# Ledger of designs, part 1: VH-VL binders against StAR-related lipid transfer protein 5 (STARD5)

All scores and structures are predictions.

Target 1, 213 residues: StAR-related lipid transfer protein 5 (STARD5), of Bos taurus (Bovine) (a1a4m6)
Amino acid sequence: MDLATAAQVSEAVAEKMLQYRRDKSGWKICREGNGVSVSWRPSVEFPGNLYKGEGIVNGTPEQVWDCVKPLAGTLRAQWDENVNSFEIIESLTDTLLFSRTTTPSAVMKLISPRDFVDLILVRTYEDGTISSNAANVEHPSCPPNPAYVRGFNHPCGCFCEPLPGEPNKTSLVTFFQTDLSGYLPQSVVDSFFPRSMAGFYANLEKAVKKFFG
Positions, changes and structure headers below are counted from each chain's first letter, unless a header gives other numbers; Kabat numbers aren't used for antibody chains.
F, E and O stand for the ipSAE by ESMFold2-Fast, ESMFold2 and OpenDDE, each averaged over both directions (binder to target, target to binder). V2 = 0.75 x the mean of E and O + 0.25 x the DockQ between their complexes.
Where letters were taken out, [cut] stands.
Atom coordinates printed by the task and the answers are left out, and those that the model quotes come from them; centres of patches stay.

## First folded at step 1 (VH-VL)

Design t08
Fold by ESMFold2, look of step 2:
Structure t08 (fold): chain C 213 residues (1-213), chain A 119 residues (1-119), chain B 107 residues (1-107)
Amino acid sequence: as target 1 above (213 residues)
Amino acid sequence: QVQLQESGPGLVRPSQTLSLTCTVSGYSISSGYSWSWVRQPPGRGLEWIGYIYYSGSTTYNPSLKSRVTMLRDTSKNQFSLRLSSVTAADTAVYYCARLEVTTVYFDYWGQGSLVTVSS
Amino acid sequence: DIQMTQSPSSLSASVGDRVTITCRASQDISSYLNWYQQKPGKAPKLLIYAASSLQSGVPSRFSGSGSGTDFTFTISSLQPEDIATYYCQQSYSTPYTFGQGTKVEIK
């Protein structure tokens, strides 16, 4: 994919992410506790759900970003139980790249390992917010691999937002709408994402303390 | 419903500049998508000329880029093609088209405008 | 530039026949391949995007398959209104390029 095509595609994904972040309507809470809220609504991208996670993390925006960023030097695979590996396949710019992510088995091995191939754009905003914006793409260096079920990420990522007056705290808003593919019961899929998102925030809190505390 | 309509002169003399305008209704050209020109010489296949992204940036076919300029007028919901130094080889039906930017395809096309380059 | 080669250049078939058109890319384009129908005197019309996804409002007798370099477009049961020239087009990298077209006629 050339830079012009990738920039156009990724900017459209980032615009969808902003729309999700700004739209306050239609969300239903499905999990709440320990300072984290997970909400959902039907996806317009595929027959599944869009999930939103909201929580405040004890750490500076830079520290939190270093733990979650989908870029070179990320700490993500060291602490995130849902990320077995994160590999940069090709960088077009410092903030626009192709990645392959693998996941472990989950839910008592009911969900076998997946791989995901994504186009990723990182944006910085004037208020200091940094966003990651990702969606599935195909890449010739990453054809389907029979060791994995190929999953598909629809527009997803996070907003890593400073809190005014709270330099050592970060508001992290996450969005996931993932087609895990395969023959999975819908009830398994519907329970997996809210639980995984809540676990993500708990593990992130521990990771920020471990790496920067 | 989204509609695209080309307008402009049907006859241009060699070495002059071909100018076409696409008027869009049913969608604001500054709200999304890329807005493209594609041409088709008589009895031949299709050639992509370029697009202008909804934010205003442009990308042109390298084979034409030294002669191509695309502009937009968002207040009139129009985008335009300027092709300089034309020759008989530029005789074609010119289509404006909307380019969907997620998986990249042309979903709406104008009716086409034949431009003949002749002395 | 990525070259797109269609085969055949033209064909004739009877109403109800299965029609198959192939398209080959000069390099791996994954599934970034679209198919268009163009009737005489009309603009192209999108039928299939992303190699196999049917555009809204397009009859289900149209289908596409393939990835990488080799792609196939099929009309399962040719209808009189399907007389047209069909083009493949890659959307993997600029410049976006089209095949030379396949003209489909009724016997």
Scores: ipSAE 0.385, ipTM 0.790, lowest interface PAE 3.9, mean pLDDT 92
Fold by OpenDDE, look of step 5:
Structure t08 (fold): chain C 213 residues (1-213), chain A 119 residues (1-119), chain B 107 residues (1-107)
Amino acid sequence: as target 1 above (213 residues)
Amino acid sequence: QVQLQESGPGLVRPSQTLSLTCTVSGYSISSGYSWSWVRQPPGRGLEWIGYIYYSGSTTYNPSLKSRVTMLRDTSKNQFSLRLSSVTAADTAVYYCARLEVTTVYFDYWGQGSLVTVSS
Amino acid sequence: DIQMTQSPSSLSASVGDRVTITCRASQDISSYLNWYQQKPGKAPKLLIYAASSLQSGVPSRFSGSGSGTDFTFTISSLQPEDIATYYCQQSYSTPYTFGQGTKVEIK
């Protein structure tokens, strides 16, 4: 995929992410605790759910971003228990890249390891917000591997937003709508994501403290 | 429903500029998608010319880039094609089409407009 | 540019026959391939996208398969209304390119 096509696709993804961020309707809280709220609503992208995480993370937006940013050898693979590996397949620009993410087995091995091939656009806004915008793509350099079930991320990502008057805190909003593929009971999927997202925030908090505290 | 319609002169003289306009109904060209031009010489295959993104950015076929200009008028929900320095080789049916930006396919097409380059 | 080569350039078959058209890309394009039907004097019509996904409203007798460089378009049972030229199109990289087309006729 060339730069022109990738730019087009990723821009569309970023626009969808903004729409999700702005749309305050239809969300149902499924988990709340420790300053983190996880909500969901039916996805319009696939026959599954769109999950939204909202929470304040102790750390500057830059620190929080450094922990979540989609770069090879970055901190995320070190702290995110849902990420086994993260590799950059191809970088088109400093802010546009193809990646492969692998996950360990989850839910007592009910969910076998998955891999995800995504096109990711990093966007920085005037107000200091930094976002990652990702969606599944195919890449010739990364065909399916029998060791992993290929999952599919529909438009997903995060917004690291500064808080006025609170320079050492970050409003982190995350969106996930992932088709795990395979033959998984929906009940397993529905229970997995809220827990996973809550854990993500908890682990991120620890990570920021560990790396920057 | 989405509809596209080409309009413009069917005859252009050599070295002149071919100008076509596509009028879109049923969807705002500034709301999404890529708005493309594709041409087909008589009895031949299809050639993608370029598109104007819903944000206004343009991407052209490198083979035609130096001669192609695409514009849009969001108030009229129209986008246009200008092809300069035309020759007989530019004689074709010109289609405007909507290009889906995520999966990348042309799902809606105009009926096409024949443009003949002749003295 | 990515070249798309269709085979055959033309074919004639009987009503009810299985028709197969192949498209080969000059490089690996994953599943970024679309198929179109064009009837005489008409604009192309999208039939298949992403190599194997049937466009809404398209009859189920049309199908697509393949990935990488080799792709196949199939009409399971050819109907009189299927007389047309069919085109593959890669959407992997700009410029987006089409195959030369396959003209399908009925005997």
Scores: ipSAE 0.555, ipTM 0.847, lowest interface PAE 1.1, mean pLDDT 95
Fold by ESMFold2, look of step 4:
Structure t08 (fold): chain C 213 residues (1-213), chain A 119 residues (1-119), chain B 107 residues (1-107)
Amino acid sequence: as target 1 above (213 residues)
Amino acid sequence: QVQLQESGPGLVRPSQTLSLTCTVSGYSISSGYSWSWVRQPPGRGLEWIGYIYYSGSTTYNPSLKSRVTMLRDTSKNQFSLRLSSVTAADTAVYYCARLEVTTVYFDYWGQGSLVTVSS
Amino acid sequence: DIQMTQSPSSLSASVGDRVTITCRASQDISSYLNWYQQKPGKAPKLLIYAASSLQSGVPSRFSGSGSGTDFTFTISSLQPEDIATYYCQQSYSTPYTFGQGTKVEIK
């Protein structure tokens, strides 16, 4: 994919992410606890759900970003139980790149390992917010691999936001809409994502403490 | 519903500038998508000319890049094509089209405007 | 530039026949391939995007498959209104390029 095509595609993804972040309507809470809220609405991208996670993480925006960023030098694979590996396949710019992410088996092996190939754009905002913006693409260096079920991320990512007056806390808003592919029972899918998102925030809290004290 | 309509002179003399305008209804050209020109010489296949992204940036086919300018007028919801120094080889039906930018395809097309380059 | 080669350049078939058109890219384009129908005197119409995704409002007799360099477009049961020229087009990299077209006629 050339830079012009990738820039066009990734900017469209980033605009969808902003729309999700700003739209207050239609969200239904499906899980709350320990300072984390997970809500959902039907996806317009595929026959599935768009999930939103919201939580305050004890750490500076820079510390939290280092743990979640989909860029070179990320700590993500060291602590996220749903990320077995994160590999940068090709960088077009410092903030626009192709990645491959692999996941472990889940739910007592009912969910086989997946791989995801994404185009990723990182944006910064005047208030110090940093966003990651990702969606599935195909890349010739990452054809289907029989060791994995190929999953498909629809516009997803996070907003890593400073809290005014609280420099050692960060608001992290996440958006997740993933087609796990394959033939999975609906009840498995519907219970998996809210639990995984809540677990993500819990593990992130521990990771920030571990890596930054 | 989204509609695109080409307009402009149907006859242009060699060495002059071909100018076409696409009027868009049912969607604001500054709200999304890329807005493209594609041409088809009589009895031949399709050639992509370029697009203007909804934010205003442009990308052109390298084979035409030195002669092509695309602009937009957001107040009229129009985008335009200028092709300079035309020859008989530029005789074609010119289409404007909307380019969907997520998986990249042309979903809405104008009716086409034949432009003939001759003396 | 990525060259797109269609085969055959023309074909004739009877109403109800299965019609197959192939498209080969000069390099790996993954699944970034679209199919368009163009009737005489009309603009192209998108039928299939991303190699196999059917555009909204397009009859289910149209389908596409393939990835990489080799792609196939199929009309499962040819109808009289399907007389047209069909184009493949790659959207992997600029300049976006089209195949030379396949003219479909009824015997």
Scores: ipSAE 0.358, ipTM 0.770, lowest interface PAE 3.8, mean pLDDT 92
Fold by OpenDDE, look of step 2:
Structure t08 (fold): chain C 213 residues (1-213), chain A 119 residues (1-119), chain B 107 residues (1-107)
Amino acid sequence: as target 1 above (213 residues)
Amino acid sequence: QVQLQESGPGLVRPSQTLSLTCTVSGYSISSGYSWSWVRQPPGRGLEWIGYIYYSGSTTYNPSLKSRVTMLRDTSKNQFSLRLSSVTAADTAVYYCARLEVTTVYFDYWGQGSLVTVSS
Amino acid sequence: DIQMTQSPSSLSASVGDRVTITCRASQDISSYLNWYQQKPGKAPKLLIYAASSLQSGVPSRFSGSGSGTDFTFTISSLQPEDIATYYCQQSYSTPYTFGQGTKVEIK
């Protein structure tokens, strides 16, 4: 995929992410605790749910971003239990790249390992916000591997937002709408994501403290 | 229902500029998708000319880039094609089409407008 | 540019016959391939996208398969209304390019 095509695809993804961020309607809280709120609403991208995570993380936006950015060789794979590896398939620019993410089995092995091939756009905003904007794509250099079930991320990512007057805290908003593919009971999928997201925030807090505290 | 309709002169003289407008109904061109032009010389295949993204950015076929300009008028829900320095080789049916951005396919097409380059 | 080569350029078959058209890309384009039907005097109509996904409203006798460089378009049972020229189109990279077309006629 050339830069022109990738750019417009990723731009569309980023716009959708902003829309999700701005749209305060229709969200249903499914999990709340320890300063983290997980909400969901039906996705318009696929026959599944869009999940939103909201929480304050102790750390600067840059520190939090360094922990969450879905890039190879970063800290994410060291602390995120849902990630085995990040691989950069191809970098088009400093902020636009193709990646492969692999995940371990989950839910007592009911969910076999998945891999995800995504186009990722990193954006920085004038207010200091840093965001990742990702969606599934195909890449010739990364065909399906029988060792993994290919999953599909619909527009997803995060917003690391500064908090006025609190430079050492970050408002982290995450959006996930992932088609895990395969033959999974919906009940398993529905229960997996809220727990996974809550765990994500909890482990992230620990990670930031560990790496930057 | 999304509809596209080409409009413009059907005859252009050599060295002049071909100008076409596509009027879109049923969907706002600023809400999404890429809005493309594709042409087809008589009895021949299809050639993608370029598109204007819903955000306004443009991408052109390199073979035509130096001569192509695409604009949009969001207030009229229209986008346009200008092709300068035309020759007989530019004689074709010109289609405007909507290009889906994620999967990248042309799902809606205009009926096409024949433009003949002749002195 | 990515070149798309269709085969055959033309074919004639009987009603009810299975028709197969192939399209080869000059490089790996994953599944970024679409198939269009164009009837005389009409605009192309999208039939298949993403190599194998049937566009809404398109009869199930149309199908597509393949990935990488080799793709196949199939009409399981040719109907009189299927007389048209069919085009493959890669959407992997700009400039988006089309095959030269396959003209399908009824015997």
Scores: ipSAE 0.858, ipTM 0.925, lowest interface PAE 0.5, mean pLDDT 96

Design t10
Fold by OpenDDE, look of step 4:
Structure t10 (fold): chain C 213 residues (1-213), chain A 119 residues (1-119), chain B 107 residues (1-107)
Amino acid sequence: as target 1 above (213 residues)
Amino acid sequence: QVQLQESGPGLVRPSQTLSLTCTVSGYSISSGYYWSWVRQPPGRGLEWIGYISYSGSTTYNPSLKSRVTMLRDTSKNQFSLRLSSVTAADTAVYYCARDQWLVEYFQHWGQGSLVTVSS
Amino acid sequence: DIQMTQSPSSLSASVGDRVTITCRASQGISSYLNWYQQKPGKAPKLLIYAASTLQSGVPSRFSGSGSGTDFTFTISSLQPEDIATYYCQQYDSYPLTFGQGTKVEIK
């Protein structure tokens, strides 16, 4: 995928993310607790669900971003239990890159390890918001590996948003709509994401404290 | 290339319901974006009425919320506007448009359809 | 609702003149502002989005600036084809709102 195409694709992904972010209706809450809410609605991208996480994380937007960013030097693999490795396959620009993420087995090994190859666009906004915008792609340098089930992220990512008057807090909105592929009961998939997302926020909180506290 | 076209009656009686349909070509309304209605009274500015999203969710201008209903027919790739209890104040050119991005700019517009409310 | 106030309501200038239109928001809207050009009998045309980003295909003589509450739209060199009404529009929050418009004419 050349730069022009990647740019076009990533822009489309970012556009989807923004649409998800702006669309405040139609969400069904599936988990609430500890200041975090996870909602879902049917995805329009694949026969699955789009999940939305919302929560306030203690830490500046920059600190929070540093923990979740999909760029070089990311801390994600250090604190996110659902990430074994995060590799940048190719950097097209300082804000556009191809990545490979591997995950451990989950749900008592019901979900075998997955890998995800994504095109990721990082956006920054005037108000200080930083977002990651990712979607699955194929990359010639990263063919499927038999050791992993290739999963597919449909447009997903996060928004690290400043809170007015609260410089040490970040509104973090996350979107996930992942096709885990393989032979998984839907019930397992449906239960996995809300728990995983809730855990993500909890672990992120701890990570920020650990790294910046 | 996405194209939008408004259609509906150009004359509506007071207290009746204004109904317009926007037919979209070149893009599936269920694939993305926000599909808005904007109106412009003769010689006046623009007023955003509301949108129906690619997912079917709706958001209306609070000033019109009680009277506005937006629907979509994905099989026909159309979305519609219903405005109930119309008065002369509802006389306007009605545009359908596609909102893009968080930028919420209207990049694509219909040609507009004049609807006159008169007895 | 966020009110958008444009100034002036109308102006007349000569070909080649620099034209400036201002738009003020009743509250801070960051850079979430668009500018449209509307010619008689036509739908508005997007010229500027995100306060200062030129829409593709739009001549470079058009520009926008500002953030927060005060915004400026500029035509560096007014051309005959620029005769139109120009509108600002905020998308910081719903409902989306427009300025009242500025009618630009040529002397």
Scores: ipSAE 0.000, ipTM 0.527, lowest interface PAE 12.4, mean pLDDT 91
Fold by ESMFold2, look of step 4:
Structure t10 (fold): chain C 213 residues (1-213), chain A 119 residues (1-119), chain B 107 residues (1-107)
Amino acid sequence: as target 1 above (213 residues)
Amino acid sequence: QVQLQESGPGLVRPSQTLSLTCTVSGYSISSGYYWSWVRQPPGRGLEWIGYISYSGSTTYNPSLKSRVTMLRDTSKNQFSLRLSSVTAADTAVYYCARDQWLVEYFQHWGQGSLVTVSS
Amino acid sequence: DIQMTQSPSSLSASVGDRVTITCRASQGISSYLNWYQQKPGKAPKLLIYAASTLQSGVPSRFSGSGSGTDFTFTISSLQPEDIATYYCQQYDSYPLTFGQGTKVEIK
């Protein structure tokens, strides 16, 4: 895919992410606790759910971003229990790239390892917010691999937002819209994402403290 | 600095279509932000009509949705409002305004254009 | 639609007085609320966003507070140039909605 087409596709994904972020009332809360909420609504992209995570992280926006960014030099795989590896397949610009992510087995090995191939755009806003915006694509260097079940991310990512007047805190809003593929019981899928998202925030808090004090 | 300016007929007859254009200078409407229309009947408060985004997507106030269309002309850096089947209740000052990305506030407004609906 | 109710609808105060305007939402809107000033014959001007954050260049005598359904806007010491109508606006849900306005005059 050439740069112009990738830019157009990734901008469409980023617009969907903005729409999700701006729609404050379309969500049903399914998990709350420890300063984190997880909400959902039916996806319009596939027969599954769109999930939103919201939480305040004790760290500067730059520190939190270094832990979550889907870019070179990320700390993500060092602390996120759902990320075994993150690999940049091809960079079109410093903020527009193709990636492959692999996941471990989960839920007592009921969910076997997955891989995901995504087009990623990173965007910066006037208020210092940085967003990641990703969706699945095919890439010639990443054909299906029998060691993994190929999963599919529909528009997903995060908004890493400064809090006015609180430079050592960050608002992190996350969106997950993932088809895990394979023949999994729906109850396993529906319980997995809210629990994993809550765990993500808890582990991120620990990671920020570990890496930045 | 970004500037917005409304233009269009000041008088529209009942049942016709009200059509206004906002010309933007100092920023490309396709580069970012959300581009909104807000109206204010004489002596009354403000009513949000809707927006067209930098990517061309639209969201309209449900109370007006069946009568509203917004379009853009990126070559002229303009976005427009069409409101069909107007009545005297649609008489108002019409503002165009730039909506911020994440916090939906309007820092940049046009000067406003009074549109009177009268036979 | 989220209804925004301002109180009072108008007020008259002396220069130097503290002025307080309230805005109530028909349902919880967290802190997703803005305050605008509109002088006669002009477009609204943003003063405060996110309930309490002062826009750049706005005098420090203006402030906002609140969350959930009840919000306040305060002018700590009214000045002659503050004669205007003030509006709250929520951005929790579409459609975006404004309060009816509070007209502030000097005695």
Scores: ipSAE 0.157, ipTM 0.686, lowest interface PAE 5.6, mean pLDDT 90

## First folded at step 3 (VH-VL; from a03 with light chain A50R)

Design a26
Fold by OpenDDE, look of step 5:
Structure a26 (fold): chain C 213 residues (1-213), chain A 119 residues (1-119), chain B 107 residues (1-107)
Amino acid sequence: as target 1 above (213 residues)
Amino acid sequence: QVQLQESGPGLVRPSQTLSLTCTVSGYSISSGYSWSWVRQPPGRGLEWIGYIYYSGSTTYNPSLKSRVTMLRDTSKNQFSLRLSSVTAADTAVYYCARLEVLTVYFDYWGQGSLVTVSS
Amino acid sequence: DIQMTQSPSSLSASVGDRVTITCRASQDISSYLNWYQQKPGKAPKLLIYRASSLQSGVPSRFSGSGSGTDFTFTISSLQPEDIATYYCQQSYSTPYTFGQGTKVEIK
């Protein structure tokens, strides 16, 4: 995929992310605790659900971003229990890249390991917000691997937002709408994501303390 | 439903500029998608000319880039094609089409407008 | 540019026949391939996207398969209304390019 096409695709993804961020309607809270709220609504991208995570993370936006940023040599694989590996397949620019993420088995091995190939756009905003904007793509250098079930991320990502008057805290909003593929009971999928997202915030909090505390 | 309609002169003199306008209804061109031009010489295949993104950025076929200009008028929900220095080789049916960006396909097309380059 | 080569350039078959068209890309384009139907005097119509996904409203007798460089378009049972020229189109990289087309006629 050339830069022109990738840029257009990623712009569309980023726009969808902004729409999700701004749309306050239709969300149903499915999990709440420890300062984290997970909500969901039906996805318009696929016959599944769009999940939203909202929480305040103790750490500067830069610190939090350093933990979640999808760049080579990032810290995420070190703390995110849902990430086994994260590799950059190809970098088109410093903010636009192709990545492959692998996950371990989950839910007592009911969910076999998955891999995800995504196009990711990192965007910084004038107010200090940093976002990752990702969606599944195919890349000739990264064909399916029999060791993994290929999953599909529909437009997803996060917003690391500064909090006025609170320089050591970050508002982190995440969006996920992932097709895990394979033959999984919907009940398993529905229970997995809220727990996974809540765990993500909890582990991120620990990670920020560990690396920057 | 989304509809596209090409309009413009069907005859252009050599070395002059071909100008076409696509009027879109049923969807705002500033709300999403890429808005593209594709041409087809008589009895021949299809050639992508370029598109203007919903944000206003443009991408052109390198083979035509030096001669192509695409603009948009969001107030009229129109986008246009200008092709300068035309020759007989530019005689074709010109289609405007909507390009879905995430999946990347042309899902809606105009009926096409024949433009003949002749002295 | 990525070149798309279709085969055959033309074919004639009977109503009810299985029709197969192939498209080859000059490089690996994964599944970024679309198929269009164009009837005489009309604009192309999207039939298949991403190599194998059927566009909404398109009859199920149309299908697509393939990945990488080799792709196949199939009409399981050719109908009189299927008389048209069919085009493959790669959407992997700009400039987006089309095959030369396959003209399908009925005997």
Scores: ipSAE 0.827, ipTM 0.917, lowest interface PAE 0.6, mean pLDDT 95
Fold by ESMFold2, look of step 4:
Structure a26 (fold): chain C 213 residues (1-213), chain A 119 residues (1-119), chain B 107 residues (1-107)
Amino acid sequence: as target 1 above (213 residues)
Amino acid sequence: QVQLQESGPGLVRPSQTLSLTCTVSGYSISSGYSWSWVRQPPGRGLEWIGYIYYSGSTTYNPSLKSRVTMLRDTSKNQFSLRLSSVTAADTAVYYCARLEVLTVYFDYWGQGSLVTVSS
Amino acid sequence: DIQMTQSPSSLSASVGDRVTITCRASQDISSYLNWYQQKPGKAPKLLIYRASSLQSGVPSRFSGSGSGTDFTFTISSLQPEDIATYYCQQSYSTPYTFGQGTKVEIK
């Protein structure tokens, strides 16, 4: 994929992420606790759901970003139970790149390991917010691998937001709409993502303390 | 629902500038997608000319880049093509088309406008 | 530029016949290939995107397959209304390029 095509695709993904972040309507809460909420709505991208996670993380925006950033030097794979590996396949710019992520089995091995090939854009805003913006692509260096079921991320990522007047706290808003593909009952899929997202926030809180506390 | 319509002169003299406008209805050209020109010489295949992204940035086919300018007028929901220094080789049916960005295909096309370069 | 080699350049077949058209890319384009139908005097119409996905409203007799460099377009049972020229088009990298087309006629 050339830089012109990748820039256009990634900018479209980032604009969808902004739309999700700014749209206050249509969300249904499916899980709350420990200062974290998970909400959902039907996806317009695929037959499935768009999930939103919201929570305040005890750590500076820089510390939290180092734990979640989909860039070189990320700490993500060291603490995230749903990331076995994160590999940068190709960088087009310092903020626009292709990645491959692998995941472990889940839900008592009902969900076998997946791999994901994504185009990723990192965007910075004037208020200090940093966003990650990702969606599935194909890359010649990452053909389907029999060890994995190829999954497909539809526009997803996070907003890592400073809290005014609270430099040691971060507002993290996440969006996931993932086609796990394969043959899975819809009820299993619908229960998996809210639990996984709540676990993500809990593990992130621990990771920030471990690495920066 | 979405409609694209080309307009402009059907006859252009050699060395002049070919100028075409695409009027879009049913979708705002500043709200999404890329907006493209594609041409087809009589009895021949299709050649992509370029697109203007909904934010205003442009990408042109390198074979035409020195002669092509694309602009938009968001108040009229129009985008345009200027091709300078035309020759008989530029005689073609010119289509405007919408490019879906995420999966990258041309989903809506205008009817086409034949432009003949002759004098 | 990615060159798209389409074959055959033309074919004639009977109603009900299976028709296949091939498209080869000069480099690996993954599945970023589209197929268009163009009837005489009309604009192209998208039939298949991303190698194998059928566009909404397109009859199921049309299909596509392939990945990498070699792609196939199939009409499972040719109908009289399928008289057209068919184009493949890569959407992997700019400039987006088309094959030279395959004219399909009824014997």
Scores: ipSAE 0.618, ipTM 0.857, lowest interface PAE 2.1, mean pLDDT 92

